# VH-VL binders against q8ixk2r445to577, part 78

Target 1, 133 residues: q8ixk2r445to577
Amino acid sequence: FFGMLQNKGLTDYCFDYNPPDENQIVGHQVILYLCHGMGQNQFFEYTSQKEIRYNTHQPEGCIAVEAGMDTLIMHLCEETAPENQKFILQEDGSLFHEQSKKCVQAARKESSDSFVPLLRDCTNSDHQKWFFK

## First folded at step 21 (VH-VL)

Design ss5
Fold by OpenDDE, fold request of step 22:
Structure ss5 (fold): chain C 133 residues (1-133), chain A 121 residues (1-121), chain B 112 residues (1-112)
Amino acid sequence: as target 1 above (133 residues)
Amino acid sequence: EVQLVQSGAEVKKPGSSVKVSCKASGGTFSRWAISWVRQAPGQGLEWMGVIIPKFGTANYAQKFQGRVTITADESTSTAYMELSSLRSEDTAVYYCAKSRYYGRSGYMDVWGQGTLVTVSS
Amino acid sequence: NFMLTQPHSVSESPGKTVTISCTRSSGSIAYHYVQWYQQRPGSAPTTVIYEDNQRPSGVPDRFSGSIDSSSNSASLTISGLKTEDEADYYCQSYDHSTKGWVFGGGTKLTVL
């Protein structure tokens, strides 16, 4: 699966990543923003290694969850996907992080009008449902 | 250093078409979005549309939809803007501009030198 | 869709501070980044501010950007005004409805 990774509950919002340095694409938080459908900074791929890959730039980045955190941070992809980069995009649309045993939820960023994907306990909320468009 | 070099000035008759080229160098063309912006004499900047060459996706300002076509050739790192059914009001300097991203965080950080297109009978 | 409104012209003497406003007609100015471009006579535009308040490399710190949510406007401030700052300045932002970018009408800055 590839394209825009869009949230069901938070209508018209997609994964979005805009690192400030085009030559350093890791270390920043993935956010949600209104889908533009153009690809590029909103283009992601779910791979056979269970990675969510941001591959518009080289080297390729893969979404990771750092220890003790609930945010999605871009790391470099590795030949063998590390445990903290493994997600299961389930049939019901839920995006499950294997290591934390939590689901990715579209959430409002504290004290702002912005949105981010955060790890939360898995529920049946549409805010935890995702699909590629 | 990234540079965008555009094709030369054009003189066109009303009803004809013009195709302006924009060749990129000094960077990775596939990482960029290429926008076209025009400026009529003594007027402001007007965004016409954008293409993301890597994906072949394009979007146009409503004003130009159906009359403008933006394309790109990754093999030559060149973007093109074709405007048809030209009118005198289309007389302007046309710029190409690259951005690292598109959408909210996108901005045109490098511009071509501009191409004057004159439409006159 | 929306419009960005700028004053047609501003003027000030060297060494002083000027502010150019850019008002968004609809949508939150705070949620959608604003960029500023400088265009000197006979030249292509260049970026002086991006993402509301960030300066590209090479742009002097005399240039600064800010957002005012209460007035739904962005501002470009130029301190220590120099003759070389005389130019047209354009704001720009993203329209999520049309998936396009929008420019303000431009402001001519004259250094007296």
Scores: ipSAE 0.874, ipTM 0.947, lowest interface PAE 0.6, mean pLDDT 96
Fold by OpenDDE, fold request of step 22:
Structure ss5 (fold): chain C 133 residues (1-133), chain A 121 residues (1-121), chain B 112 residues (1-112)
Amino acid sequence: as target 1 above (133 residues)
Amino acid sequence: EVQLVQSGAEVKKPGSSVKVSCKASGGTFSRWAISWVRQAPGQGLEWMGVIIPKFGTANYAQKFQGRVTITADESTSTAYMELSSLRSEDTAVYYCAKSRYYGRSGYMDVWGQGTLVTVSS
Amino acid sequence: NFMLTQPHSVSESPGKTVTISCTRSSGSIAYHYVQWYQQRPGSAPTTVIYEDNQRPSGVPDRFSGSIDSSSNSASLTISGLKTEDEADYYCQSYDHSTKGWVFGGGTKLTVL
């Protein structure tokens, strides 16, 4: 699967990543923003290694969850996907992080009108449902 | 240093078409979105459309829908803007501009030098 | 769709501070980043502010950007005004309804 990774509950919001330095794409948080459908900063790929890869530029970035965190942070992809970069996009649309055993949920950023994907206990909420478009 | 170099000035008759080129150097063309922005004499900037060459995606301002075509050649790091059915009010300086991203975080950080297109009988 | 409205012109003396406003007609000015471009006579535009208040390399810190949600407007502030700052300034933002970008009408800054 590839393209825009869009949330079901938070209508018309997609994964979005805009690192301040285009030559240093790791270490920043993936956010949610309105889907523009043009690719680029909203283009992601779900790979056979269960990675969520950002764009297709080298070096490739993969979404990771750091220890003790509930945010999605961009790391470099590895030849063998590390455990903290493995997600299961399930049939029902839930995006499950294997290591934390939590689901990715579209959530409002604290004291902000912005939204971010966060790890939360898995529920049947549409805010935890995702699909590629 | 990234540079965008555009083709030279054009003089066109009404009803004809013009195609302006924008060649990029000094960076990675495939990373960028290329927008076209025009400016009529004494007027403000007007966004015409955008292409993201890597993805082959393009979008145009409604005003130019059906009359403008933006293309890109990754092998030559060149973007093109073709405007057809030219009229006198299309007389303007046309700029190409690259952006790292698109959407709200996108901004045109490098601009071409501009191409004057004059439409007159 | 939305429009960005700027004053047609502003003037100020060297060394002073000038502010150029950019008002968004619909949608949240605070949620959609605003960019500012400077265009000197006979030249192509250059970016002076992006993402509301960020400065590209080479842009002096005399240039700053801000957002006022109460008026749904962005502002470009130039402190310690210099003659070289005389230019047209344009704000720009993203329009989700069209998936396009929108420019303000531009503001001519005259350094007296």
Scores: ipSAE 0.905, ipTM 0.955, lowest interface PAE 0.5, mean pLDDT 96
Fold by ESMFold2, fold request of step 22:
Structure ss5 (fold): chain C 133 residues (1-133), chain A 121 residues (1-121), chain B 112 residues (1-112)
Amino acid sequence: as target 1 above (133 residues)
Amino acid sequence: EVQLVQSGAEVKKPGSSVKVSCKASGGTFSRWAISWVRQAPGQGLEWMGVIIPKFGTANYAQKFQGRVTITADESTSTAYMELSSLRSEDTAVYYCAKSRYYGRSGYMDVWGQGTLVTVSS
Amino acid sequence: NFMLTQPHSVSESPGKTVTISCTRSSGSIAYHYVQWYQQRPGSAPTTVIYEDNQRPSGVPDRFSGSIDSSSNSASLTISGLKTEDEADYYCQSYDHSTKGWVFGGGTKLTVL
């Protein structure tokens, strides 16, 4: 799957990547922002290796969650996907992070009007449901 | 190192069209958002539209919808803005500008030098 | 479909501090990054603040940006004014209804 990765509960919001340096994509947090439909910084690919890839840049980025953390951070993709970069997009729309056994949820960033995807205990909330468009 | 170089000034008659070019160097043109912004004499900046060459996506400000066409040629790293049915109020300096990202962050970090288009009889 | 309203002009003496406002007519100023551009006569604009409060390399830290959600406005603050700061200043932000960018009307800063 590829395109805009959208949240069901937080309507019209997409995964969005906006690193400070367009040529150094590693180590920054993925956010959620209103879907603009132009591709580029909102274009992602879900691969057969269970990666969520940022293909706009070469070399490509892959979303990861570091041990003990709940934030989605950009790493470089590797030939064999590391465990912390593996997500299962389930038939019910939930996005399950294998290593942590938690689900990706749309959340308001603390004390902010910004939204981010975070790992949380899996629930049936529409804020944990995702789809490509 | 990253530069945007625009085509030279033009004098046009009402009812004609103009096509301004914007050639990029020193970067990754195809993934950028290239906007066109105009400024009439003594007036402010006005966003006209954008293209993202890699994705083949373009969007135009409502005021210019139907009169403006923004295109890109990835092989020459050149964006183009064509404005048709010119009127005297289209007399302006036309800028191209590069943004790293579209949507939330409108940071136009590199600007072309501007192209004066004069529309007069 | 909104406007960004700036004062038409402001003036201050060298060494003083000036603040230029940018008020968004609808939708929240805080949801979308604000950029500030400086334009000297005869030149293309250059960025002095991006993403609300960030400075590009080479822009002195006497330039700062801020957001006030209660007045739905952004501000560019220039401290220690120098005669070289005399220019037009434009704010800019995103309009999701059109999926495009919008500039403020511009403010002429005079340093006297």
Scores: ipSAE 0.759, ipTM 0.902, lowest interface PAE 0.9, mean pLDDT 93
Fold by OpenDDE, look of step 21:
Structure ss5 (fold): chain C 133 residues (1-133), chain A 121 residues (1-121), chain B 112 residues (1-112)
Amino acid sequence: as target 1 above (133 residues)
Amino acid sequence: EVQLVQSGAEVKKPGSSVKVSCKASGGTFSRWAISWVRQAPGQGLEWMGVIIPKFGTANYAQKFQGRVTITADESTSTAYMELSSLRSEDTAVYYCAKSRYYGRSGYMDVWGQGTLVTVSS
Amino acid sequence: NFMLTQPHSVSESPGKTVTISCTRSSGSIAYHYVQWYQQRPGSAPTTVIYEDNQRPSGVPDRFSGSIDSSSNSASLTISGLKTEDEADYYCQSYDHSTKGWVFGGGTKLTVL
C-alpha cells in the first residue's frame, strides 16, 4: 500500500512530513495536514516488513516510536525493521504499533489548531482508522 | 549551490503558444516542487501552477486551467511551462521557483532569473 | 479560496523600524504558514521569511516575522532600516481548498 495515508475520522487529513533540511530527514515529528494528493511530503508506503516508509528517496525514512513517547518520529529505515518501527495496518483500518500495543490516532496538538498522529489505547474511533489513497 | 536557469525572452503573437524552460543545477531535482509565477509589468506576483517532477503531479491556478501546461524532465532536471492562446495580458516576466515541499510548509527558496514574454500583434 | 491583503506602500527613514502587514481573508492565519519575499527592482524575488518567523541563511536578523491571530494577519518587521531594504515585499500562503499558493498584492517599501 502506498500514497496518501488518510484519516477517516479527521476528514481530509493525511500524514505529512516536512523536515527542515532535505539532507537530514530524520528526527522530526510526523504531523497531519490537509491532503493535497501531490505526493512528496504526503507520500508514504506500508511495506512487507510492516514499516511505514516516507517518500521514496534514499536514504529512506521509516516512522518510529521512541521509548516513552506517543509521537511518530522519522528514523532511517534499516535492513531489518526494528521493533519500534513495526506497524500493523489492520483490515478495519486501525494502525497498530506492535511494540507499544497502541493504535495511531489523529489528535489535536495541545494548545494548537494543528493535528498530529499519536499513540493511544485502541478503540473503534474513526480517528484511529486509516486508509491509503 | 542550487540554481535555476530559464530560457531567453520570447516575443509572441496573440493566439500563439509559448514554452519556457527552467533548468536546475545543484541539489536533487527529484526532491523538489517547481512552481511557475508570473509578474506583469508594474504588477504583483501571480502563482500559475506547480509540478512535482518525481511524481508527475501538477496543479494549476484556476485562472490558467486549460491554457497552461507544466511538465518536467528528471533526466535533464528541467521544468517547462507552456501557455497557449496568448493574449496581450499575458505579457509578463515568468519565473520558475523551487520548493523543497509543497503545501503548508512549502516556500520558494530558489528562483530563476525570469523570462520576459511579450505578446503583441 | 482566500486573499492576502497588503498595504500598497510604506516608507520610513534609515535606522528606523517598519512593519508590513498581510491579512488573510479566510482560514486561520495561525494554522497556515506565511512566507515573505523581497524583490528589488529588476531582480527575482528572494525569501526573507518562511513558516511565519524563520529566516533563511544569509537573511539578517533585522528581518522578523510574526502572526496575529486576533486580526488574522501576518507581519514582516524590518528594524534598523537600510537603503538596501528598499524593495517590494510579498506575503504568500497555501490554499488548501485549491491546493495552490496565493500571493499578497505586494508592498513597496521606500527608504526615505
Scores: ipSAE 0.852, ipTM 0.940, lowest interface PAE 0.7, mean pLDDT 95
Fold by ESMFold2, fold request of step 22:
Structure ss5 (fold): chain C 133 residues (1-133), chain A 121 residues (1-121), chain B 112 residues (1-112)
Amino acid sequence: as target 1 above (133 residues)
Amino acid sequence: EVQLVQSGAEVKKPGSSVKVSCKASGGTFSRWAISWVRQAPGQGLEWMGVIIPKFGTANYAQKFQGRVTITADESTSTAYMELSSLRSEDTAVYYCAKSRYYGRSGYMDVWGQGTLVTVSS
Amino acid sequence: NFMLTQPHSVSESPGKTVTISCTRSSGSIAYHYVQWYQQRPGSAPTTVIYEDNQRPSGVPDRFSGSIDSSSNSASLTISGLKTEDEADYYCQSYDHSTKGWVFGGGTKLTVL
């Protein structure tokens, strides 16, 4: 799967990556923003290694969640996907993070009008359902 | 250093078309968002549209839909803007500008020098 | 779609502080980043503020940007005015209805 990774419940919001330096993509949080339909900073690939890959940049980035955290951040992809970079996109649209046993949910950033993907206990909420466009 | 260098000034008659080029150097042209922005004499800046070369995606301001075409050639790192059915009110300086990202952040961090297009009979 | 409204002109003496406003007519100014561009006569625009309040390298720290959600406006503030700051200034933001970018009408800053 590849394209814009969109949320079912938070309509018209996509994974969006906007690091402060376009040439230094590691270590920043992935956000959610209105889908612009142009690819680029909203274009992601789901790989056979269960990675969510940002391949607009070389070397490529892979989304990770560090131990004890709930935020999705960019790491460099590795030849063999590390455990913290493995997600299962299930048939019902849920996006399950294997290491933490939690699901990716669209959430409002605290005290803000912005949205981010965060790990939460898995539910049937449409805010935990994702699809590629 | 990233630079955008545009083609030279043009004088055109009403009803004709113009194609302005914007050549990039010093960066990763294909992944950028390249916008075209025009400015009529004594007037403000007006966004015309954008292309993202790597993805082959383009979007145009409604005012120019049907008259503007924005293209890119990745092999030469060059973007093009073609405006057809020219009228005297299309007399303006046409800029290309580069953004790192599309959508939320409109940060146009590098601008071309501008191309004056004069439309007169 | 929406408009970004700026004062047509402002003026102030060297060494003083000026603030240029940019008011969004519909939708929240806070949901989308605001950029500010400076344009001197005969030159292409250059960025002085991006993403609401960030300065590009080489832009003096006397330039600052802010957002006021209650008035639905952005502001560019220039302290310690210098004669070289005399220019036109444009704000810019995103319009999701058209999926394009919108510029304000521009403000002529005169330093006298």
Scores: ipSAE 0.772, ipTM 0.914, lowest interface PAE 1.0, mean pLDDT 93

Design ss5
Fold by ESMFold2, fold request of step 22:
Structure ss5 (fold): chain C 133 residues (1-133), chain A 121 residues (1-121), chain B 112 residues (1-112)
Amino acid sequence: as target 1 above (133 residues)
Amino acid sequence: EVQLVQSGAEVKKPGSSVKVSCKASGGTFSRWAISWVRQAPGQGLEWMGVIIPKFGTANYAQKFQGRVTITADESTSTAYMELSSLRSEDTAVYYCAKSRYYGRSGYMDVWGQGTLVTVSS
Amino acid sequence: NFMLTQPHSVSESPGKTVTISCTRSSGSIAYHYVQWYQQRPGSAPTTVIYEDNQRPSGVPDRFSGSIDSSSNSASLTISGLKTEDEADYYCQSYDHSTKGWVFGGGTKLTVL
């Protein structure tokens, strides 16, 4: 799949990536922002290796969650996807992180008007349901 | 150093069209959002539209829908703005400007020098 | 669709502090970054504040930006005013309803 990764519960919000330095894409958190439809910083690819790739940049980035953490951050992609970069987009729309055994949820960042994707215990909440458009 | 260099001033008649160029140097032109902004004499800044060259995606302010076309040539790192059916109120300085991102965090961090377009009969 | 409203003009003495307001007519100003541009006569605009409160390299630290969610407004504050600060100032923000950009009407700053 390739396009805007959107949340069912938090409508019209897309995965969005805008690191402070456009030449330093590694190590920053993925956010959620209103879908603008212009591509670029809101386009992601879901691969056969179960990666969520930021492939509109060279080198390409892959979303990861580090052990014990709940934030989605950008790493460089590798030829064989590391376990912390594998997400299963299930038939019910849930986005499951295999290594953590948790689901991606749209959440408000603490003490902020910003929204971010975070790992949480899996539920049936629409805020844990995702689709590509 | 990133620079945007625009084509020279033009004098046009009502009903004609104008095409202004904006050539980028010193960066990754294809990923940028290139906006066009105009300023009539004694007036404020007015956003006209944008292109992201890598995707060929463009968006236009409603006021200019149907009259403006924004394009880009990645091989020459050049964006273009064409405004048709010119009227005297289209007399303005036309700027190109680039942003790293689109949406919340997009701001115009580099501006071209401006191109004066005069529409008179 | 929204408007950004700025005062038409502001004046203040050298060495003093001035604040230029930018009020958003609808939707929250806190959800969309505000930029401030300076334009001297005959020149292209240049950025003095981006992303609410960030300064580009070379912009003096006497320029600052802030957001007031309660009044739904942004402010550009210039302390230690110098005659070189005389210019037009524009705020700008993203409009999701049009997927485009909105500029404020501009403020002429006079340093007397």
Scores: ipSAE 0.570, ipTM 0.853, lowest interface PAE 1.7, mean pLDDT 91

